Miniprotein binders against E3 ubiquitin-protein ligase makorin (MKRN). Designs and how they scored, part 20

Target 1, 323 residues: E3 ubiquitin-protein ligase makorin (MKRN), of Arabidopsis thaliana (Mouse-ear cress) (q6ids6)
Amino acid sequence: MSDRILCKFFVHGSCLKGENCEFSHDSKDPPNNVCTFYQKRICLYGSRCRYDHVRAASNLPLSSDSESLDRSISTTPSRHLQQQGDNNDGDKSSNVYCIHPREYPICSFAAAGDCPRGNQCPHMHGDLCNTCGKKCLHPFRPEEREEHTKECEKKQKHIEALKQSQDIECSVCLDRILSKATPGERKFGLLTECDHPFCIQCIRNWRSSAPVSGMDVNSTLRACPICRKLSYFVVPSVVWYSSPEEKKEIIDIYKAKLRSIDCKHFNFGNGNCPFGASCFYKHAYSDGHLEEVVLRHLGSQEGETVITDSIRLSEFLGGLQIF
Below, E stands for the ipSAE of ESMFold2; O stands for the ipSAE of OpenDDE; V2 stands for 0.75 times the mean of E and O plus 0.25 times the DockQ between their complexes.

## First folded at step 7 (miniprotein)

Design m68A (from b0 with K68A)
Fold by ESMFold2-Fast, scan of step 7:
Structure m68A (fold): chain B 323 residues (1-323), chain A 81 residues (1-81)
Amino acid sequence: as target 1 above (323 residues)
Amino acid sequence: SKVTIVVTVEGDPEELKRIARSLRFLARKLGLKVEVRIETDGKTITVRVEGSPEEVEWFRMLLEILAAKYGAEVTVEEIES
C-alpha cells in the first residue's frame, strides 16, 4: 500500500483517503518525492499534487540513474572491500564519513565569475580558466578540467571569429553580411580558389544567372564575379576566416556534410562527374562501395617511390571510364 | 570590338541608391568605363557601360542580379555607334 513516501496531506491532517491512501501515513517514512511535472510547469494537480513542488534545474531522472550507476560502482568497491575487509578490520576510524576531495562541489558563484563571499566562502572555489576568466576548474577532476578547457577555447575562438566577421561587406551588394535582415541571409558564400567576400544570396544568384549566347557558361558562372578564378562549390559559412587554415577548416566541415549525399553526376557509377577528385558529393557505387582514392607515386633515382598526390581511381585510369 | 550599352533601372528611390553605390564600386573594381546617374525623378538610374562585348555582358549580369535583389526593372539598349 505505502510507497514509503510520506503523505503530504496526512502530515497536515487533511488526507481524505485514510488507510486506503497509496502514500505512507507513518511519520517515520521520508517526505520528499519531487514532482517532475511541476518542474516542467505542466502539473495539473496544483496544491493537490502528492509530490513536492520544487523548482530546480536538476534532471532528477538522470540524477537517479547516476545514483544507480554510483551504487553499482559502490557494489564493486564493496565486493573488493569484502575481499580486503578480512585483512583490515582495525583500520576503520569511527563513524566519520570521509568524502574524497573529488566529490566536493565547487562554488557556483565563483564558477560564474565572481563570489560575493570571496576568500571567506565555505565552498571550494575552482581554479581560474585563463580562457573565460572564471574559477570553474575543479582541482580534483582532471578529466573535467581538460573537457572544459577544450570546449571553452573552441567557444572563444568562435566568438572571436564572429567579432572579426561583423564588418565584412559583400563585394556585390556592399551590405554588411552578418547585419542582414534574416538569419538565412546572414551567411557568407565562400569560394575555394579566392578570398573575395560574398553574401550567400549574391553569389548563388550569380551562379544562377543567364549569360547571353556566345559566352562560356561554365567559365562565367563558376568564376568569381571579381577575379574570375574558377570555384566549383559555394561554401556557406556563418563566419569569415583570418587565415588559410581557418578557411580550410570551414571548407572541410562542409565537404564532410556533402560526403553523405550521393553525387547526381557520378550516378552510382553509371555517370561521369565533371569535378572528379574536387567533387564534394559522395561517389558511391550501387552496392554502397565508395569510389577509390589512389596515391600517385613518382619514381626516384634509387628506386624509391615518392607520394606526390591523391586522385580518384577513375581519374588515375584515364579515359577508360571504369566506373 | 568595343561596344556600348545604356541600361535603365527603375524602382524604389532608396533601393536605387544602393544599386548605384554597388554599381560604382563594381565598375571601379573591374576597371570598366561605367557612368551611373540617378535621374532627377529619383525613380530611375541610367547606366552607360563601355568596353569589350565580354566586359559589358559581365557587368550587365552583375547589374541584373542587383536589380532583381532590390526589386528594380531593367531595360537594356545597345548604342549603334
Scores: ipSAE 0.678, ipTM 0.919, lowest interface PAE 0.9, mean pLDDT 72

Design mTGD (from b0 with E50T S52D)
Fold by ESMFold2-Fast, scan of step 7:
Structure mTGD (fold): chain B 323 residues (1-323), chain A 81 residues (1-81)
Amino acid sequence: as target 1 above (323 residues)
Amino acid sequence: SKVTIVVTVEGDPEELKRIARSLRFLARKLGLKVEVRIETDGKTITVRVTGDPEEVEWFRMLLEILAKKYGAEVTVEEIES
């Protein structure tokens, strides 16, 4: 009966708890839950917090170091009173009335979507975020507003992609891929050269099959089971795509992940990688130096330049068979 | 030259229904001549595949992936056609 909150880390594909997660991994559940501890600056989880941190982390230490931050040179309604310093143990009334508005926490209920007290609420309500529809934007912290807007747009785009992906079936087992029993099974295995959907298990099992009767193992296993188009990499993804641009984004994110892993075929410069410039893995020499990637520009007679392809030096030398 | 294989798949009735559905789908999608029958005992599927050796082998690989996934036992008999 209780409304469950969608797991923040699951939405970004980074949840480590899987089936044992206390938050929902169902895209139908509400996506945001505001961290009230962070607003009070007492959240102990930092970047690992499952709730949304709607305030930028204050790097302002308590006591004398607060005066060293003269960045409050921006014109504020309270600027004149703020500069009336008479904190010399005399009532401290100027400090009470001159506190900068940026230090006020916003109402956690309004930031979570709706405040039951509405206009009668004693706390400051944030401005409306057009993406999530919540009053979570602090009026006096422009850096926090920008950070929220960027992260909120990413979250909503991913949630929408999850919803659009719910009915996609594996071409081999015909199961709805995102409805499988375990989180490890709720992944697509994307092929770069075709759009046939496969669950990660079925396409990995195909790639690890042992053909008999003289079939070429490498070309067979790298071929799509349905259309036979060759794809060197299987890209795991928790979402499917609705456009070539979305597909490219999924592939690029996976490429970025693999760029930290040394390529076995390149073998620190001692081997030859059959994928060349298309390889997702890191091509680094023994000293940590990265293999050079050269972009080829095609110049037109009009002076227009077109970027055609990226070429690695090892790929070029291998093609020419220069010893 | 065309070949024919007859594959017997034994397993749990519910898993066999999933295997049969997938095999029929794949046969249509790949344009292969395949007969898939669930026997009257509900515990056995008989699959008859006719085609070029490469096409038959391709389909056999898909069948073995499905059988392994659903814990079914596969027996292949080759019939010269």
Scores: ipSAE 0.632, ipTM 0.901, lowest interface PAE 1.0, mean pLDDT 72

Design w5 (from w2 with R6V E29K L61M)
Fold by ESMFold2-Fast, scan of step 7:
Structure w5 (fold): chain B 323 residues (1-323), chain A 95 residues (1-95)
Amino acid sequence: as target 1 above (323 residues)
Amino acid sequence: SKVTIVVTVEGDPEELKRIARSLRFLARKLGLKVEVRIETDGKTITVRVEGSPEEVAWFLMLLEILAKKYGAKVTVEIDGEKVSLDEFIKRLEEG
């Protein structure tokens, strides 16, 4: 039943229906089924469709006409052209079958997983995709095979990440984060400098709380509630990570998104951003050019190595006093 | 120096059970000596915290977040007077 099919939009964290969704938000349920409306060119949802849009095998437009061989002249000997009459010679013997195999559509049943006709099917069956287990790879379209393979691997990686994330609890409220009531609450709030899990609401509430008098606001509220490591930004994510590489990927995607948004604290050069070089937002002047970043060497305690750090030019100039 | 404070959290019985569970978990993770007791009326939690003023203040910030999330009221009693969390922390820093 459709109720047992994994929600396509839930997998991408974009499902707007929440608890009222007709499709499963349980990672244990199978992902995707073939869209029959797309095969009949009736699907109204396009990219928002919850079923797989795969190319259907279609009948040739000439089905009845190509079967009619009765013509008044019946001249079959090849006598003419041969230099550029590619189709003229073919018209008399087999014009409808002169199509390269590359142009044949693959069987939609085999592409969905299993064709009941097997080897007796009149339509071309695709090759097996080892990632999704479906016969959806066209034998004669290497570019489509490569595209499917990359997309399929990406999708399976995300589904696996979603499955691994299901049991993760918020360190503050102890709820399973992906099981929360509303879609807006089913998000992790990642900290860059530690691996303690928090739901987006709890870590945002920590960041927005009034600090108790006598505590440094900046260090206290930007510290992890559990380990006290400082992280300037909370990164929202619909999946948790299993490796440092996966964590970096999630953070980098979010950073790229924020780099397109003007920093309110920098205010086009008229303000001062407390995050400086660590700010994820765009530091652009009113004419559109970006704030300059310079590298500086930071000394460590005796016996340690010198560390190089990045700093905004405005911070460098503002902190420099000549006596 | 170590201080010991007693805090009262009042609210809905089901929400208080969630708060108590979270406070016990956080106490363990932070290495703090905390006693969390749900009173027999089911509408009140008594929390006893022992630690340095800074450790206690940190834990109370987490308690406040949980209380606000679940609509519970936090009260600290000093010398028979009920005071707000902010006023209590101010007195802790002064003493």
Scores: ipSAE 0.621, ipTM 0.871, lowest interface PAE 1.1, mean pLDDT 72

Design w6
Fold by ESMFold2-Fast, scan of step 7:
Structure w6 (fold): chain B 323 residues (1-323), chain A 91 residues (1-91)
Amino acid sequence: as target 1 above (323 residues)
Amino acid sequence: SKVTIVVTVEGDPEELKRIARSLRFLARKLGLKVEVRIETDGKTITVRVEGSPEEVAWFLMLLEILAKKYGAKVTVEIDGEKVSLDEFIEE
């Protein structure tokens, strides 16, 4: 019965409004309603919009002559203009039967859940999405239907993961991680080699702490505070996992993000990265070419070869004792 | 070889309760013999840690993280003299 809609930015751990947010920070509340302005491509909030940006239209091929009028609009978008419905459409009616159903927008009321006009509505109603329960799937745009279905399933899976993660405590400070005061604090720091939960701040503080004299810095600070298993990277996440597959997905998304950032240790081929194949950062030479990944091979006597792992070329070369 | 180190943590009573709870939990998880006592003044806790030098140093690093989070002052007693944990660990 509540008018409160789940805050999109809270779901991703990026809401800056805290207690003053107009939208719900309770993961049990329903997710965002469909943004009608985005369907018409006039939403000014972009990625900061709190309503769902459902793609109701594919990229349409231009069926009109390109003229300089579009350029004048783009050069003075901030000018005060009044657009009257002046109807210089001329013979548009003679071409009405040439307009493909793909070009019609779906009813925004039906896409938001309920159309007050029901069967009497003059607008095209979308098909029902079984995941979100809204009539938001365009009957004639199969690519957009597939895109919505995939994103909607991911969103619902993420919301369920948030619900399952609510009671997880940091192994150092024992706070419920998702109940912390600020968005920056409401993140897990995952270790790749073990399943001990930490809030991002506690595990980062461990990694940045001064080791006691005589302790190896790398083995101490890169080790899990609880089990001592070595993990080179701390993976930030707004949700915890309930399976190895979910953990792998979280890690892989973070790896993909870091693969766009040049590795300081590799230094465009002028340095050596101590992490080798385990490094999440981009190993690129100064010309932009990526360092090759080599499969690690163990040969058995007489016709049996075992592939054990993939390694980076620098790690492979470092293992060679060739004069 | 086992060593025993006594640490004093001073701070806000409510924050010290959180530190004491975390230290007891960590002691159990690490399999260390640790005694955590909240003193009658409510403003200090005394922590006695027994283990190898490496195990004790590991535990003290975790204690330092908790103390910094809750704004508590840590003092280690060595040969009857009290020294800040930062000075003991080195700077």
Scores: ipSAE 0.628, ipTM 0.867, lowest interface PAE 1.0, mean pLDDT 73

Design w7 (from w5 with S84D L85I D86E)
Fold by ESMFold2-Fast, scan of step 7:
Structure w7 (fold): chain B 323 residues (1-323), chain A 95 residues (1-95)
Amino acid sequence: as target 1 above (323 residues)
Amino acid sequence: SKVTIVVTVEGDPEELKRIARSLRFLARKLGLKVEVRIETDGKTITVRVEGSPEEVAWFLMLLEILAKKYGAKVTVEIDGEKVDIEEFIKRLEEG
C-alpha cells in the first residue's frame, strides 16, 4: 500500500482492513518500529498499536496493553496529551537524583534503528538486537531484553515462513491461499499424516461431505483428498512449514490454544458436549474444576481406533469462536 | 468394474473456467480418465469421468465441493432422469 511498514495484523493473518489497510501487506517490507507514544505513556492504541512497546519495569514490558488501559487512553486522549509523561517525569527527574538506572527510558530514535544525534545524544541508547538490528535492548532490564530477544526471533521466523508460504496453492481450488480476498480464507488446513496443501475452506468442506462414501464413512472423510492417508483433524495455520519440526510446532500450538478455551457446548457442566472426551476445548465446571477425562490413546498401547459419531469434529470446531 | 458417468455443471462463465482447471488438475493427480469440456454457451461444462464406482464417487465429491464454492449447479443424468450428485453417490454405494 502507501506505507512501507509491514502490517502487524497481516503477519498474523488477522488484518480485517484488506485493501483499506494503511500498512504494507508485502512480507518483504520491514516490521514495526518502536512506539514513542508508549514510552511517553500517551499511546492511544494499546494492544492494537502497530509499533513495539518498550516501557519502565513497573509497567508491562514489550507485552500487549490491557483492554482496560486501551479503553482508558481512548476515552481521555486530551488528558493524556496534556499530561505528557516526558514533561511531568522530566520535572521529577530533574529534582530527584536517586533514580535507578532501570527507570531511565531508552532513546526512541536509536530503538527505532537510527539516532540522528549519535554519540552526542543525551538519552540512553539501548544495546543492539542482532535479530532486528535496532538498539532497543535496555541495559538495566534483563527480563525485557530476554523477552524481546525471544519475541524478535519468533517474529523473524514467522515473517520468513510467511514469505515462503506466499506461492502455495490449494490442491483442490488451485488458488494461492495467502492471496485470497478475506482473512478467514487466508489459512491453510494442515493434515497430520501428509504434506498436501489445502486452504481451510476446501479441506473442511471435504470433511463435511456426504455421509456415505465407500465402506467406512469415517475413514473416507478423514482421508486426504489426494493421497488417502488418514488424519483425524484439520489444523488451521496462517503459514506453511519447511520441516517436520515446524509442522509439529504448528499442530502443538493449535492444540494448546483449544485447551485454553471454555467449551460452549459443555457450558460449565450445564450442557452436553457431543464429543465428550474427544473434545479439544476446555471442559470446566463453574467452580473451575476440570471434567475428569480418560484419553485412551494418549500414550496408551491400545489398538487402532476409529472415531465414530453422527456429529463431525470439523463441523463442531467450525461452529466455535476462537481467539 | 469400470463405469462411465457424464456430469453437467452450470454456472457463471468465469467461475466455470476455474472449476474446469481444478477438475483437470485433480484428474491428473488421481490418475483418472476425465474429459472436461466447456460448452459454446460458456454457461455449461460437461464432465466425463471413467473409473471404478469408488473412484468416480471420490472424484464427484471433489467436483461437488468446487461447484458449491463457486455457486455452480451439478446434475447427473441416469436413465434420462436428472439426479442430484449426493443421491447419485448414494445409488453407486447401494448398487
Scores: ipSAE 0.634, ipTM 0.882, lowest interface PAE 1.0, mean pLDDT 70

Design w8 (from w5 with V83I F88W L92A)
Fold by ESMFold2-Fast, scan of step 7:
Structure w8 (fold): chain B 323 residues (1-323), chain A 95 residues (1-95)
Amino acid sequence: as target 1 above (323 residues)
Amino acid sequence: SKVTIVVTVEGDPEELKRIARSLRFLARKLGLKVEVRIETDGKTITVRVEGSPEEVAWFLMLLEILAKKYGAKVTVEIDGEKISLDEWIKRAEEG
């Protein structure tokens, strides 16, 4: 079997090394590559680190200082080690004795998957997480156990989605979408109203193409190339979906992202958005007030909007003047 | 009524193989009668499309996207005259 560990960045569609990556881009390979520098509190890469930052219930990983002075030195000499605390070791022992088991640290190496000291380890080993196979669940911290379980299940669902998505081909170019060379190319373009798969490039090229004679430009380009169902937005995704619920989650995340961006067509109330209630962009007036979304069974009417039978308020205020 | 149009696609041999595969797949998915032939020189594809004018136009839009993506040149032949796809569209609009 392969000794390779699943690439963290490939999982999120952001790996820049492509097929030359030293980590696996086969979603069937194990995802557990542990950052030993993070365990020692010296990792410089933070969230961009290629190895998993497995957190322990405590701030100190298992470290030996008595037998290997120079070879296992911590790079945190400026930390408050024993500069003020060694005068009374008896007080420290009594303090440790009086603390609740909930405050005891678990072994960071066992929490990462494998403790080199095994059954002879002097530190508390956490309970086994059945999702990731690591002894990372603190016996006395139920809130941390619940948080880990939730995050671990989410990660596993994403890995499973990648496995299910590997063989999906673009309906236009027939390339396996997740096998393309660059991260920008390894994205699906989802249509809200149908389930035909497209790579982001092909569906965007369709949307930007010139329609042939006699066809309505807007309706043709917003239609699915295969089934002709209309979808106003193309939703980029690094995974495909296996259920309508998963599809909705992907769309909702993207919609929330666009909702932070002011709609150019709405133009702070001075214009009209042809997408109306279906628009993913933010419809806010110049004072920051959000446009009320009215449920319309037949959709938004494109064209002039009036407040009364006489004139639009924005037009009266000069907001509709050409620049 | 049904119309038949013949289109020639010229380009790189490896890119034309990809275009031909995609066009055959799209023809089946759209239920269109399409013949895609890679000529013996490997540098041209001949595409024969039969269907309603609207169906043919839709398929030609997909062909144009593939041709543009892979850097291939599309020409339409009517009565022995080779014209660009854009010129054919203009003539179709007029009649």
Scores: ipSAE 0.623, ipTM 0.864, lowest interface PAE 0.9, mean pLDDT 71

Design w9 (from w5 with E77T K82T V83Y)
Fold by ESMFold2-Fast, scan of step 7:
Structure w9 (fold): chain B 323 residues (1-323), chain A 95 residues (1-95)
Amino acid sequence: as target 1 above (323 residues)
Amino acid sequence: SKVTIVVTVEGDPEELKRIARSLRFLARKLGLKVEVRIETDGKTITVRVEGSPEEVAWFLMLLEILAKKYGAKVTVTIDGETYSLDEFIKRLEEG
């Protein structure tokens, strides 16, 4: 929940609602209920406005600039008020006629980090975001607060991942990967089956190298240079990982990008992909429908059926004869 | 059977220091018996590697990647005869 806004009428001893007031009568609550329509000279409520009509500081003579803007803006709102005034509205309303606080924009300077006017600013300051340290959370828009908090946490997690990745060296060239000369070189090449770090260039050069005679090309070039574990794909990343979950997220993002590209081995259902369910490329038939993944039923020696594997639907159906 | 191969890498002194550091690290990680010496001229490193033909070939593939990256020239000596890296690969294909 957002902090309550301080009641301006309570501060000046003129609040008629007492304990039933919709605004806070606690002096510890923020006084950020400024009327933004008044700042723009379009407030229709005048002295009856429940929000603070705070005068903006100006370096220009008030008589020249304020007259030209105020007269043109005030004429149209005054006419609208007069048309409403011709209707018999003559009773004391318990309702607020001013714009709701949720409709006020927050101070752009405070939202960007620091406002030079501080607590004396005529604009509504947002609440402090603990993640970015900026006063960018609107007190009366909980959906926007939640959206900002989620997005801000993602950004901060990425910045922290970059910091934690700074000292990681390539296992081949031993350069600190994120300290390389060009931005294109400041990338990791992740292998799916092991956690040995490589810069993208060294692992790609390994994969594209000519093997010495007597070595199996398919196993040698797809193997990790250090541990020899086989990985089909080299996954480019601007950050390293601190957990298996972070690694999976990096791989899944790259996998999603490759899912837009048709697999040449699957060949629209006319071929067999040797990677099956593990393939990162798109397995689509000629009519555009995607190959479905099916859980494999394994029979135990004790007569129980256990579902332990996921397979492509084409593999499941191709292995079964229906009578 | 084990073989002993001597490799000479020639290049820029600062790049050779990087190559030597990487080769020592890789030798330790691969459990391979390797001696890396930076010669007094600072423009040459001598690498002595002992292992099975397959282990030595694996190491030489890594050396080639480092040499290409840093613009260094590699020559290989086997049983007293000297070959360029390309000639060594060619001789292996013939044998």
Scores: ipSAE 0.617, ipTM 0.870, lowest interface PAE 1.1, mean pLDDT 70

## First folded at step 8 (miniprotein)

Design ko (from b0 with L26S W58S L62S I65S; at its last look DockQ between E and O 0.01; V2 from the best seeds 0.00; counts 0 for: pae E 19.4 > 1.5, pTM E .618 < .8, off the site)
Fold by OpenDDE base, look of step 8:
Structure ko (fold): chain B 323 residues (1-323), chain A 81 residues (1-81)
Amino acid sequence: as target 1 above (323 residues)
Amino acid sequence: SKVTIVVTVEGDPEELKRIARSLRFSARKLGLKVEVRIETDGKTITVRVEGSPEEVESFRMSLESLAKKYGAEVTVEEIES
């Protein structure tokens, strides 16, 4: 039996070679899940790879030196046992395993949006998704259709938000923020307390500017350059918002992301975070226990106990000068 | 302004052919100028995309999502044109 490796494309209904495929199109043949990148020592996924990390066995050609042992075949006479052929016409009812329509894979090319075989494809094409325009909806799997629709609508909403965001100019440099020359600068700096658009670089530069002698640093540098409303932190975003609800969602996602990152200053309880419980980063001990919310009074040099509310974290996000 | 990105996608040669077709379709649907080259090793696809910053970012996000679905690695280099 030729150890033919199952064609991954055939399993996914995507093989274009058909009968001219070098791989097996028999579903009974073992799937080749071997990582070809790992075999070449270039797999970057490591232990997260979905493929089996098997090294190619060096097929050293076993030189089968077949020594021709001249075994003298003694001609013992074959007795003609007339076995009566019982013609048991066993009706080989070919159990055509009626593969349930739910088990048929859809054509992965049609699901990707472009099947080169069109209507002559031997594979079942999915139904058209009205949102993405791909034939990716499985006709007989309503759960996969619902999951695709939900993910597809979320992606289209994000594409539309990106589209509306392109005409947004920075209130400081007047450039279209998403059209900035440098890719890393194609981000909005969202302010919490106003809706004035800034590129991330202009709002960082504003917040990092040396205060003019005699001005309160917080009232001047945390003020919006346009309306002077105080915003203590800047949210980096690739999209501008069309509603207050969408703005809140962007801010909440960003805050949730920061809360998942361990605070370098807290250092699992071995350090001292100057922001205490107002830190946007996770204050967890090595056992995973969270720091209790203790309101730390930071004494100013002038003896006023400033309750470090969420205000001071914005100073650290602009310039980690660790003194 | 038009932006050009070069996206390198690394993966199984068989999955890369699927990704390459999905990318060509997505590009045509978006009206993007997309060049998809399958490298000689068959393990790398180089995708050059030229378009508006929206169209290019929409394409990039679609590509990253597609690559994640197939367990392919994606590197995105922006070429300043």
Scores: ipSAE 0.000, ipTM 0.169, lowest interface PAE 14.5, mean pLDDT 68
Fold by ESMFold2, look of step 8:
Structure ko (fold): chain B 323 residues (1-323), chain A 81 residues (1-81)
Amino acid sequence: as target 1 above (323 residues)
Amino acid sequence: SKVTIVVTVEGDPEELKRIARSLRFSARKLGLKVEVRIETDGKTITVRVEGSPEEVESFRMSLESLAKKYGAEVTVEEIES
């Protein structure tokens, strides 16, 4: 019926493609005849294995026919392996192995969210991940548990951010930003100093169409069209934030992308950057060493001021209050 | 034709902050190319202004008036371009 072959990574609980996988995640589809445990140097069945043990650099001896035996792939902790009549390992004559629990695979059907055999399954089921609701956490591989937890929380955080971002309207064009026609239009333009949402196109056009031309300090420090707070940069993002911490994360990711680009205003130490330490671009001298970090503090409501030789007037004035 | 001037303002650090705030608003209002640098001692700022002779003279008058108001010393250096 089906032309698909069973995904060997799905069977071993290691398919990274999930629902986008090109291979079948249906246990009724035929498996590949080549032993994936042997290819990964973790097959412990030896001559008892039903699958071909082919070295990585050699041609596969697969003819066409295959039989699916879930039990021949399965491994249980602290148990001796059963003997089988198979002779697909020409290099070795193997006895029953003792396998450390860390080496046992988990059931791929349980890891995908639903094992049809439930508690009667002969394979080890992973621990439940409370974030995604799947039994995919290997009980004896803490590094894999940590990796999944980080990736799963990141994916869930992104999905929640997308949900919260769906209703957000641009303060200029009043359209929902994520309902725009193209991916390039479906981006927010974040301002570092305020929380007004804009389409990336709308805020860039606003900042580019000002009557001041060229690159002076006032042209790079622009007021928000709504609240008039001054910001140096527009940061693009596909999601909006719900907290100052999330905003900082978005900004930090963007800064990391820009650090490989030399700042034209710093000009290898020969110029003055109006953004100073707030600049996202690289401030490197011609020999490659980075501009030293200095303590700069723009005045506070109490009038506190710290002045250094690397402070720029635009930074100095951006937060001052004078009575 | 365009004229470039360099203005050095020396004064009390608190008065310089007030002058610098006013310079930012004035330059933005006039649309002038203005570069303002504060020296390491916080008692001196250097202002480079480029524009038409009329615009530069208007800015010079504003800066000299502000410096007079706050008791700051001003020196002006004109650069031909």
Scores: ipSAE 0.000, ipTM 0.141, lowest interface PAE 19.4, mean pLDDT 63
ESMFold2 (binder alone), look of step 8: mean pLDDT 77; pTM 0.693

